# Designs tried in a protein design chat: VH-VL binders against c3mjb8. Part 6

Target 1, 104 residues: c3mjb8
Amino acid sequence: MRIKNKIKKRIIELIELAYITARKGDLELAREYIKLAEMYSRKGRIKIPLKYKRMFCRKCYTPLITGVTERRRIRSKILIRTCLICNWQRRYVLSRNKGSNKEN

## First folded at step 1 (VH-VL)

Design O09 (framework fv_ozuriftamab)
Fold by ESMFold2-Fast, scan of step 1:
Structure O09 (fold): chain C 104 residues (1-104), chain A 126 residues (1-126), chain B 106 residues (1-106)
Amino acid sequence: as target 1 above (104 residues)
Amino acid sequence: EVQLVQSGAEVKKPGESLRISCKGSGYTFTSYYMHWVRQAPGQGLEWMGGINPSGGSTGYNQKFKGRVTISADKSISTAYLQWSSLKASDTAMYYCARVPYYDLWSGSRGYGMDVWGQGTLVTVSS
Amino acid sequence: AIQLTQSPSSLSASVGDRVTITCSATSSVSYMHWYLQKPGQSPQLLIYDASSLESGVPDRFSGSGSGTDFTLKISRVEAEDVGVYYCQQYSSYPLTFGQGTKVEIK
């Protein structure tokens, strides 16, 4: 378990580093960090926490920065996230009390 | 034997262009990031930037971005650091160093710079 | 940028002494490494990821710490340990080094 906890920590750090790198304008390096995190996740059979899975495009692995690499729209209580690099989209249903995301 | 061999010392004038090199041998070049670190006379170490030779993706210290270009030619296992116009403040020792691209599942190396070149002294003066 | 401050900036030790060098970061770091630069030589890696001993490095060297405070220890210093020691973080861009700690053997 100690090994798995170390790998999970590395996955989180790589995603956070990717986000910082993307904000500095280096999208290619940022994608490499995300791909590395995905590799650790697959080889270690450790799920990426949902919060961090939502930080990057599931298709092209670009970190999602609202207004920079991601566009968000609300249409009839549906949040639509669009990756501006590859046009990947994901829809989330918003309730009256709170917005929610279902991925499974 | 794993080693990084850098090009020889350079003496240049302000405004001149320059490209220095770092050649890797004894390992798979594309499996390691390559970083450039400078050391001005009598000063400490300063990170300039790095490159993933596999894809060519780069990261720069903002202080040097636009002033230098980092590149690599994987067919000859060589990384480069280039200036289009040198300044006297570029006088320094320049090192290249490799970093593992990823850790093994059971034997992580934590992104340390484990092999360094011998350094290239660049002197910029009139 | 994460600034790293080392303490002390310099020290003189006798062969066999215990040497302790500290490195303090302005924010939490995930990967801290330690290097030694001997006079006239390139830096060499001693400790990676705070506490892991690099292959080929004598086990009298050890590292510890997490968050913002890290320590490098030499249990019994030898004459060959003279040089400048640097901490370096690999958690946030730009990558940064401490200012260095000069170790002299008397």
Scores: ipSAE 0.000, ipTM 0.600, lowest interface PAE 13.2, mean pLDDT 85

Design O10 (framework fv_ozuriftamab)
Fold by ESMFold2-Fast, scan of step 1:
Structure O10 (fold): chain C 104 residues (1-104), chain A 125 residues (1-125), chain B 106 residues (1-106)
Amino acid sequence: as target 1 above (104 residues)
Amino acid sequence: EVQLVQSGAEVKKPGESLRISCKGSGYSFTSYWMHWVRQAPGQGLEWMGGIDPSDSYTGYNQKFKGRVTISADKSISTAYLQWSSLKASDTAMYYCAKGDSLSELWERYGYFDYWGQGTLVTVSS
Amino acid sequence: AIQLTQSPSSLSASVGDRVTITCSATSSVSYMHWYLQKPGQSPQLLIYAASSLQSGVPDRFSGSGSGTDFTLKISRVEAEDVGVYYCQQFNSYPLTFGQGTKVEIK
């Protein structure tokens, strides 16, 4: 499982590099890093961790930087994420309140 | 205890250069953006720009781009705002403000949770 | 740039009154935040992401809204609430603030 652990670390490194690259304005190169990470994930049969999977657009592979490449809206406990590059949109039901509601 | 401590008040003439500072303590300096916000006398708040201290990546309000430089020295947890040539219209209170965490990109909100005490800059002939 | 317009520009309230301040954006925003600047002090964060109360802020403050229209409410204003209130958006650069609403206590 050492090989798989090395591939997983490389996937994470590529996604982190993509995010930094996108923040510096190079969206095309950032997308190439994400595509490479996806390739390693598929060939190695290693799932991208959910945290890192949520860092890029599922459709166009642009890293999602809130207010720059992504718009986020909250409407009735639903988080709506919109990619500003390709208009990809995903809705997330926000998890149950875990103790901040005084009546629940 | 999170604190942002800014350098003292400055009185300058038009055309002079100036650098003011903001020292952060009580948190991981490289894990959060540091922003600069300006307030002209009797006016509201205006975002100037911000920096990621981990790699010195900067974002600027176009109004100030090319007129000011934002930098940071992570070895001493200090951010800087610099002018090469001051104008009378630069007279204002300047605040530094701690921004979003870089560790949880999915939950970034773009708010400023802690603010420095402010540095008053007066530019007059 | 996204322009934020606050209403009213100023108001005078008595201790115990309900205060309502609105913020209107020229285009839809991802997040709206609210700050209070007390006389002679730095701004302080009150509400983030439209409706989340910042740690340490009294629960008489609340926020609501989405899209282009947002509201800050103080259920029972106290003397210490005097100051200028600002909304701030996070949708795209540059980050922008509203012009401010001055709240005075009678």
Scores: ipSAE 0.000, ipTM 0.575, lowest interface PAE 14.4, mean pLDDT 84

Design O12 (framework fv_ozuriftamab)
Fold by ESMFold2-Fast, scan of step 1:
Structure O12 (fold): chain C 104 residues (1-104), chain A 125 residues (1-125), chain B 106 residues (1-106)
Amino acid sequence: as target 1 above (104 residues)
Amino acid sequence: EVQLVQSGAEVKKPGESLRISCKGSGYSFTSYWMHWVRQAPGQGLEWMGGIDPSDSYTGYNQKFKGRVTISADKSISTAYLQWSSLKASDTAMYYCARDEYYDYEWGSYDYFDYWGQGTLVTVSS
Amino acid sequence: AIQLTQSPSSLSASVGDRVTITCSATSSVSYMHWYLQKPGQSPQLLIYAASSLQSGVPDRFSGSGSGTDFTLKISRVEAEDVGVYYCQQFNSYPLTFGQGTKVEIK
């Protein structure tokens, strides 16, 4: 009876659908699915789980598919993700035994 | 040794179809993306698109999408660039270039390490 | 698209001179690659990822830079270094090259 559980499930479904849609080449429709997921998150006051939040560009909402819509580079101990559509970048500090990536 | 060998020069008329080829040897063909780069007479280098030969996934420069087709036949280690209807503006030197594509989930270093000798395409009437 | 502008567009050097070529991007990039196209030949890779020297390339070539500004240097140019040098970014689609820098030897 927890309506928030239904909203969370819908958010996840939309992001997964966006990824499949982007793989089929329809980036515009994929972005619309991501935007819709963001709207459900905002209206329901439910944060998108970090795993799913990392599946799309935070600036242009294109699903991030390595080698297609995203480049990933490691320099020293920093992972750099670059959206190939809008050139948005995000850096993660990597550490072997401390299970945490620092978000910039 | 790694080699990329391209098909020979072509002289065509506007409206004709054409397919040029790039054959890789000396390496695992499906482990590297193959790209096409053109150079119009007296001009610089312009990226057209690339293909992953392992599954034929393609990426195009929007300027060329719909006007050329990039394909590959992994059974004979050959990549192709094809036009259904040539224009005079297609006159250029066409290079294939190998790009390292590897399963590297935390990052990749992609650059064009080997280039074919080029195929000169001349389209005139 | 990220536009790359090289400076100078052309230069004339004597054997033994230091040659410096710059490449400026309209947006920040993490990596820049450099190629040399000798007269009548295909381009060849010199430097990748801003500063990494390609196997088989003489150590007189070096690269540096980050963000929007990158530099290729030849410490002591040789006659065989004549040609057109191109920078290239691989961060954003479409992939783009600079307009080229023509290096001539006196």
Scores: ipSAE 0.000, ipTM 0.554, lowest interface PAE 16.5, mean pLDDT 83

Design O13 (framework fv_ozuriftamab)
Fold by ESMFold2-Fast, scan of step 1:
Structure O13 (fold): chain C 104 residues (1-104), chain A 123 residues (1-123), chain B 106 residues (1-106)
Amino acid sequence: as target 1 above (104 residues)
Amino acid sequence: EVQLVQSGAEVKKPGESLRISCKGSGYTFTDYYMHWVRQAPGQGLEWMGGINPSGGSTGYNQKFKGRVTISADKSISTAYLQWSSLKASDTAMYYCAKDYYEDSEGYWYFDLWGQGTLVTVSS
Amino acid sequence: AIQLTQSPSSLSASVGDRVTITCSATSSVSYMHWYLQKPGQSPQLLIYDASSLESGVPDRFSGSGSGTDFTLKISRVEAEDVGVYYCQQYSSYPYTFGQGTKVEIK
């Protein structure tokens, strides 16, 4: 498991690096970092932690930065995240009493 | 026997198009990424990009993005590197290299290299 | 991009000498590999993941290091070890190689 732990750390590093890279304006390089993280995830049979999986668009792999590459809208109990690059949307049901988001 | 066989040497003029190939054999072609590495005369190694033959997804070194296209035909276990318009600065040895991943260990490295394709671009 | 700098750029050794080549990265690297390109040949893998010896590679070759500093050692160099040695990081795009270390035998 030492090797699996190393791969998991690499996946996290790549996603965080992608986010920083996107914030600096290099969206294409940021997407490549996300694709690389996905490769490590697939080859290593290691799931990307949910927190990190939600940091990028599942369709175009652009890091999701509110106001820059994504739009967030809350209607009733629904959080709607929209990728501003490819217009991909994901809806999350907000759990008020539990304080957590849930995918529809 | 696992091997990568590349197409033969090419002599071209600036402005011409070219596609070179790398054929894999002895392994499941779609299980591993294929990469292209360039070596200009007398210079070191430079990663150009790679492709996942299973889905066709590609990653490029930005220096080469838009200047070359990487593709693969999994029905014949062959990867390609293509130029729409060659420049004299494209003169180099081009290697394909197979990615390797040990599932239990999680290592990724270039375990196997093709013999190289020399591309010369001059008038 | 992670830049890799090798030292020395070139060296001449006598058969039986110990050869040490270093590779320094501008950022922490989790996967560092070493390749040898013999004259007129394709690169071949020697060491992967800093210290693991590739199948078929003589055990006179060894690797070590972590973070930003890595080392390749040849305990007793042989005439067939002539060529250019490259370190390579597989941590982030673009994958990069060191500039190479040319090893010649006297």
Scores: ipSAE 0.000, ipTM 0.623, lowest interface PAE 12.4, mean pLDDT 85

Design O14 (framework fv_ozuriftamab)
Fold by ESMFold2-Fast, scan of step 1:
Structure O14 (fold): chain C 104 residues (1-104), chain A 125 residues (1-125), chain B 106 residues (1-106)
Amino acid sequence: as target 1 above (104 residues)
Amino acid sequence: EVQLVQSGAEVKKPGESLRISCKGSGYSFTSYWMHWVRQAPGQGLEWMGGIYPGDSDTGYNQKFKGRVTISADKSISTAYLQWSSLKASDTAMYYCARGEYDEYFWDSSGYFDYWGQGTLVTVSS
Amino acid sequence: AIQLTQSPSSLSASVGDRVTITCSATSSVSYMHWYLQKPGQSPQLLIYAASSLQSGVPDRFSGSGSGTDFTLKISRVEAEDVGVYYCQQYDSYPLTFGQGTKVEIK
């Protein structure tokens, strides 16, 4: 539907706005924008694209800004992200090649 | 070799609780999503939800939210699907499946590259 | 929820025939994934992101499409290709599968 496309665009806009707001130092307002985006996602049953979902902490909803609200560590093609506010962590595989086993 | 090994078949009565498991091996368990997909007798596939074991982040199909709990124990590389009170309508084959994704190509993710052998759950009075 | 409708619901083919299966979504999706479930087995991934062939899958399988209409083709079907084929979308919650297309060899 066209309605779902409009809601998806609004979700993206809210997350981008939250990131800008957090960079300006207003973490409280930034979290509220993220919570609103999550609400639209749940009500509309629209998955937040992975790119945007990775822009905020899944536990405390603070936008993740490297060196400010987030710490990043990379080891052997694995990215480890740590939220500096609530200590939430997540590991990401940076590249995948199904024909090549680079981990062995 | 990547393997997903599920627990054995279950025969239960309505109202009973149940937890089934899916053990991953041959890969970094905390770096991939684990999803649960059900298949009622003679019917198609239905996504129930998934978990990212590294931080216990979950996603649920609203149809099953509140009726089942998805969890994981990263110390033994095992994901779980749990019911507090089974219904006859829960009779189905339950599969676990690994969710593949890539940070650079997020838009092409969300497919299930490895599947468990399935756990048959039969609920009858 | 995005509903996926597959066509046909079933078909019978002879070895060497071209098989075409379509999947139509009620809303535009970025990509479609395709699975094969052989009798008595777990589903296996064939195609991801509309047109990418999964490692280990024969090149007689191909995928195409965008928006709301996607297609899976088998250029020359073989006896081992018997089973039920499913499309799956990842654009919106809940993740959904098509109802399946049963392929039999006559």
Scores: ipSAE 0.000, ipTM 0.606, lowest interface PAE 11.4, mean pLDDT 85

Design O15 (framework fv_ozuriftamab)
Fold by ESMFold2-Fast, scan of step 1:
Structure O15 (fold): chain C 104 residues (1-104), chain A 126 residues (1-126), chain B 106 residues (1-106)
Amino acid sequence: as target 1 above (104 residues)
Amino acid sequence: EVQLVQSGAEVKKPGESLRISCKGSGYSFTSYWMHWVRQAPGQGLEWMGGIDPSDSYTGYNQKFKGRVTISADKSISTAYLQWSSLKASDTAMYYCARETYEYEWSGYTVEAFDIWGQGTLVTVSS
Amino acid sequence: AIQLTQSPSSLSASVGDRVTITCSATSSVSYMHWYLQKPGQSPQLLIYAASSLQSGVPDRFSGSGSGTDFTLKISRVEAEDVGVYYCQQFNSYPLTFGQGTKVEIK
C-alpha cells in the first residue's frame, strides 16, 4: 500500500536523521525524531524494520552510537548493550553457526 | 543444505538494462535478509544494499541508491539486482549473501554474511 | 561511514608459519567478522563476532580484539589458506569491508 509505504519511508528517514543529529551532539533533538518515528509506527500499525529498531534505546529513545551513547560488551556468548544516557541494558545471546530459523 | 544460486554471466553494452538473480534454497527465504556485494576487477568487496524478503523493505549504500534496484519475489525464493541503464563502470563480479537472522528468546544474534552465492560476472563494454 | 584498514596489505608465508592480520576501525565496533576469498571463489565466513569460529572452518583460525583493533590469526598456515582475507563491520550502515590482505604461500 502506497500510504503505508510512505509512512514506513518517513519512519526510516526520521531514524536516520536522528542518528546523524546524535552524532553531531544534539541528543535532545535526536530523541524527538525517534519519538516521532515511534508515534508513526504506533498510529499507523507499521512495524519499524528490525535493523532500525536496533539503532535506538527502547527506554529513552536516544540513538545508540557505540562509544558515544552506547557501550557494548561481549562476555562469553552474551552481547550486552548499555545506553549511556539512561542506563537501559539489553542482553543478547550470541548463537553460533545456526543454518535455519527452526534451530533458533 | 542452504544454498544461494545466482544467474549466469552477462555481457552488455552501455545503456542496456539488466536484471540478475539469486535463488535461495534449503532455508526459510523470508526469514533472512539478502544482500548484494560488488567486486570490481582486481578490487575488494563493496556492500551495495540489502532486502528483507518478508516485506521487500530495502536498504542501500548511498553510492548505489538510484543506480540500481534491489527486489525479491518470495513466491520463488529469488532476490534481484537491476540496472535501468548500465555503464562500463558497472563491470564487476556481483555476489548475493544471506544475513544471519534474529533469534527468538534472546533478542538477536550477531549479524553476518554466513552464506554466499557463486557470483555473477557482469561485463559492460561497447 | 566506518573505515576499516587492514595490515599488512599482502604477505608471503611458508606452510606451517603463524600468520597474523590486523584490522583497525575509525570508530569502535562490537561486531567484526572475517572472510576468506580463495582464488576464483566466493568469500566464505571464517570468524564472526570477533572470536567465534564458523562451522566447518578449521580450528587453526582464530580471532580476537575489541573496540577499534581486531586480529585474525592462523596458527599453522596450509597451502589451501591462500587468498584474500577481509574484515567487515556490521554495526553501522553502510556496511564496510577492509581493503583486504593477500596471503600467498611460498
Scores: ipSAE 0.000, ipTM 0.564, lowest interface PAE 14.5, mean pLDDT 83

Design O16 (framework fv_ozuriftamab)
Fold by ESMFold2-Fast, scan of step 1:
Structure O16 (fold): chain C 104 residues (1-104), chain A 125 residues (1-125), chain B 106 residues (1-106)
Amino acid sequence: as target 1 above (104 residues)
Amino acid sequence: EVQLVQSGAEVKKPGESLRISCKGSGYTFTDYYMHWVRQAPGQGLEWMGGINPSGGSTGYNQKFKGRVTISADKSISTAYLQWSSLKASDTAMYYCARDYTVEWEGSEYTYFDYWGQGTLVTVSS
Amino acid sequence: AIQLTQSPSSLSASVGDRVTITCSATSSVSYMHWYLQKPGQSPQLLIYDASSLESGVPDRFSGSGSGTDFTLKISRVEAEDVGVYYCQQYSSYPLTFGQGTKVEIK
């Protein structure tokens, strides 16, 4: 578990570095950092924590920065995120309603 | 209320071009992917492809890639399916369907929640 | 491509019978959905994500399964349940449907 903890820490550091790099305008380098984090996750059999997994586009690996590389819309209790680079969309349920995953 | 309204039935000859439409209403058109599903006479459902109306990015079933074009005009909330040269084998009912993909607590739930009424395309000489 | 095979291809049931339809995938599927196409109508969503009942769908319908084997059950079939049932996966592109199961009431 100790080795896995070190790898997990490195994954988080790479994702945070990617986000900072993207904010400074270097999207290609930021993507490379995310790809490296994914490689560590895959080889180490370690899941990227959900918080950090939501910081980048799952299709093109661009860090998601609201108003810069992503667009966010909230409809009812659904957050809709759109990557402005590849146009990939994801919907996130914001409430813990047991009744429905559909927009009301 | 959410509604998908498709264009009317078409009767065409092989080699002719055709564009059919699917107009969304009652929701924000650019917030949902739209897909096309084909059903040949007496056969089952077959996915053709889909589009993200926000940016126009598309995905195709390789069986149909290059044979049809999927597009959308967000100014009029309409998605299109187009053939440059129809074949008799294109005779089918064509449905558009809205993609409702959500993620909750790391789990993804993806399904087609609304369907158009269908457009019958008949291609014969 | 993930192929989906439904069993049976068709069945005849009497009102009140329990109906069971299965869907088998050639590889593991995380997202399996069930649709019903009534005669002359567009398909409609019944069950999403293997076991979640779509809003407005009667609770006599239920779904279960994981991995490669999924099941749709109708506890007491009614005359309005006639049509063709399709399973559909959204785990891998291209998206695929099963061949369909025709349910007739005798």
Scores: ipSAE 0.005, ipTM 0.569, lowest interface PAE 11.1, mean pLDDT 84

Design P01 (framework fv_pritumumab)
Fold by ESMFold2-Fast, scan of step 1:
Structure P01 (fold): chain C 104 residues (1-104), chain A 121 residues (1-121), chain B 107 residues (1-107)
Amino acid sequence: as target 1 above (104 residues)
Amino acid sequence: EVQLLESGGDLVQPGGSLRLSCAASGFTFSSYAMSWVRQAPGKGLEWVSAISGSGGSTNYADSVKGRFTISRDNSQNTLYLQMNSLRVEDTAVYICARDLYDFWSGYFDYWGQGTLVTVSS
Amino acid sequence: DIQMTQSPSSLSASVGDRVTITCRASQGISNYLAWFQQKPGKAPKSLIYAASSLQSKVPTQFSGSGSGTDFTLTISSLQPEDFATYYCQQYNSYPLTFGGGTKVEIK
């Protein structure tokens, strides 16, 4: 349990570090941090929380920074997120009460 | 006790090659990411390269990318740095350092004493 | 690259003195700042991680503080074995970068 808690904490730290690294302009290193976090998630059988999983592109692993590496559009009640690096898109249905919390 | 012992430093000519070793003991080597850090005489420290505990991920400083290769042999508890196309500005004491866990935290809890590499004509 | 500026470059002190060393990052690094000690011809010794957390078995005269860009290492009462060079290091992002060092000399 102690080891799993250490791995879980490090997964979160890696994703947060990747976002900060990407904001500073180093997208290649940021992608490596995300790939490492995904590896530990798979090997340790520890799910990445949805909040953190939504912080990066699932295709190219680039952290998603609105207006820099990501474009967001709302059409009707659907949020469309587009990665500007690889053109990956994901659609989220927006509820009347709480906004987007469900992925396509 | 944790010990890291570097070897392989030598005097080499510009354009030459050299391989450094770091022998680790006192801990489960494969459970820790490792780095090489260098310090030129009278200058500050410069991070050179990092490798994950499994060896599946590596990272390099821009100044050495394409010329240096970091690797490890977990069965022999040894870290390596293969240095090619050496330049005068690569002259430094090369120190191996242990990261906190098997992935890149960037914090080193143990360091070796270093091995001197001199690149001169 | 994140530049680390350390001050002063050297200082002279006596046993029992309170010594303060400062470190400034060119960009925000949160608390991803470490301090280590190096004596001539010896391996560096890690003292502090996460800006303020003492490494195991490090004496309590050492303390660290700061966050963001400005950091301080304090030695509350300098001991004979504390005469050495001290370095700060950021590990918020790669490449890892280091301060220029502060040499703490006798007297």
Scores: ipSAE 0.000, ipTM 0.566, lowest interface PAE 14.2, mean pLDDT 85

Design P02 (framework fv_pritumumab)
Fold by ESMFold2-Fast, scan of step 1:
Structure P02 (fold): chain C 104 residues (1-104), chain A 122 residues (1-122), chain B 107 residues (1-107)
Amino acid sequence: as target 1 above (104 residues)
Amino acid sequence: EVQLLESGGDLVQPGGSLRLSCAASGFTFSDYAMSWVRQAPGKGLEWVSAISWSGGSTNYADSVKGRFTISRDNSQNTLYLQMNSLRVEDTAVYICARGLYDILTGYYFDYWGQGTLVTVSS
Amino acid sequence: DIQMTQSPSSLSASVGDRVTITCRASQDISNYLAWFQQKPGKAPKSLIYAASSLQSKVPTQFSGSGSGTDFTLTISSLQPEDFATYYCQQYYSYPYTFGGGTKVEIK
C-alpha cells in the first residue's frame, strides 16, 4: 500500500511541523497544519499513530506543549492533560514507569 | 544492539565541502528522529541539526543555517550531513544521536555514535 | 535561543563524596531537560531525561531534580568510574542547547 504509506508520512510531517510552529508561538498556523493532517487521515482512511494523535488537542487542534499550550497533572497514576486554549481535558492511566508512554 | 557509526571526517580547507554519514543498526531507523551534535577540541557539546522520522522536518543551529544540510535515507538506515562553505570554527568531532519521542517530555537523546573528526585548516 | 548556564565549570571530589551540579535555563522549559556523562575520548552517555527519569542501566547514585528554570544533577556517593564531564541539555524547543559542562576531577 504505497499510496497509504506516502499519505501516512505526510500526516506525520504535518503534525511535526505544527508542533514546531506552535513552539515558535504561531498557534493559529499550527492548528491549520493539524486540521490538514486530520483531513488526510479521514480521506485516506489511515489511522494517525497513537503517539502523534496524543500530540494535539482533539477539540481545538492546538499542539499540546507542556507549560505552553497544555497543563499536565498526575494523580495516583492518572495523567490529566488540560488544553490551555479551549480547556479540553483528557485522562490517561499511566504504568509505573513514566517513560512507558513511548510507542514504537 | 543499537549502533550508530559515523564516517566521512577529513581535513579540508576553509570554503571547502564535506559529507558525513551515520550508519544505524539494531533498531527501526525510520521510527526515530536523528540529530548531529559537534564538539570542538577541548570544548563542550553543540547541537547542529535535527531531522524527523520521515525526513519531512529539519532544524538547524543558526551558526550552520544555509551552509549545512541534514538528510536521511530510511531504506539504507543512514543519516547524512552535507557541509558547505566550511569555516575554521566548524572544526570538531561530529556525533550522530538518536532522538526518542515520549508523550510526557518530547524528544530526547538516548544513543550516541563515537563521532568523526572534521578539521578545517589552511 | 534558550541559554543553559551550568555551574560549577569544574570541581574536585573524592570517592564517596556527594556531588551536585546545577543547570539554569534562561526561560521556562518545564521538564524538557536531559543530563549526559562524557569520559575523555568517548561519546556522551545519556543519564537522565525529563529532568528526573533515569535512562536504562544508569546506576542509582545518579538522580535529577528540578522543573521550570532550575535543575540539579546529584551523585549521592561518587564512584571511581564517575570522574567525567557532565552536560545538561534542553529539548523544549529548537535550537537544542547544552550547558557548558562540569568537569568532575579527582581531588
Scores: ipSAE 0.006, ipTM 0.587, lowest interface PAE 10.8, mean pLDDT 86

Design P03 (framework fv_pritumumab)
Fold by ESMFold2-Fast, scan of step 1:
Structure P03 (fold): chain C 104 residues (1-104), chain A 122 residues (1-122), chain B 107 residues (1-107)
Amino acid sequence: as target 1 above (104 residues)
Amino acid sequence: EVQLLESGGDLVQPGGSLRLSCAASGFTFSSYWMSWVRQAPGKGLEWVSAISYSGGSTNYADSVKGRFTISRDNSQNTLYLQMNSLRVEDTAVYICAKDLWFGELSYYFDYWGQGTLVTVSS
Amino acid sequence: DIQMTQSPSSLSASVGDRVTITCRASQGISSYLAWFQQKPGKAPKSLIYDASSLQSKVPTQFSGSGSGTDFTLTISSLQPEDFATYYCQQYNSYPYTFGGGTKVEIK
């Protein structure tokens, strides 16, 4: 329990560090932090929480910062997230009550 | 530093033809949609045409469809606008503009050129 | 076609003033609205996209707000270099249309 909680905390720290690093303009280092977090997740058999998994591009591993490395558009109640580095997209269906986001 | 430099503007008679060029530098030209926007003397801006990063897709304003052709040469970092069957109302400064998002068209332009004047008059 | 109406068409202000410019769309455009600055004889300069996202290297005195049909550009403390004409543009639907412009003049 303790070891898994420590690994999970490290995964979160790496993703947050990657975000800060990307905001400073070092996208390659930021990607390496994300890849390291993914490695800890795989080897520790600990799923990255969905909130943190949504903070980076699943194709190129660049942290998704709105207006910097990510574009967000809403069309017909669908949120479209686009990675500006590799052009990867993900769509989320939005409900009237804001709490319903569904991945496609 | 992103730079867009237009050339080719001239005085042309109604029914004539003219080709405009836009030389791009300071960014990966082959990765971005490009547009032509025009501004008639003393008037506002009007979007004219857009071309995809590969040149495989083009869009045109209804006022120029069938008369204007947008094209690009990614090896020369140059955007073109071939204008045929010119009308007096095509008189404007023609401005080259770079789309904000690589690979995608937003019709929002983060960089603009200085423009080149086209006058259609007899 | 979506008509973009800017208000006012012109205004006079002093350095340090807070200036607001309004743009109204004739139908809903979500947040697909941009703001541009243009000085006489110069190319337009992009300021804001997606109604409120500041373009890179644009000073923080500029901000945008709004969604749907009503949008505002705010200059929190007018600087000497901010005297110019400002335009809004919708890019929600074709044809992509611009507002008539708002001239910000020195008082």
Scores: ipSAE 0.000, ipTM 0.470, lowest interface PAE 19.7, mean pLDDT 83

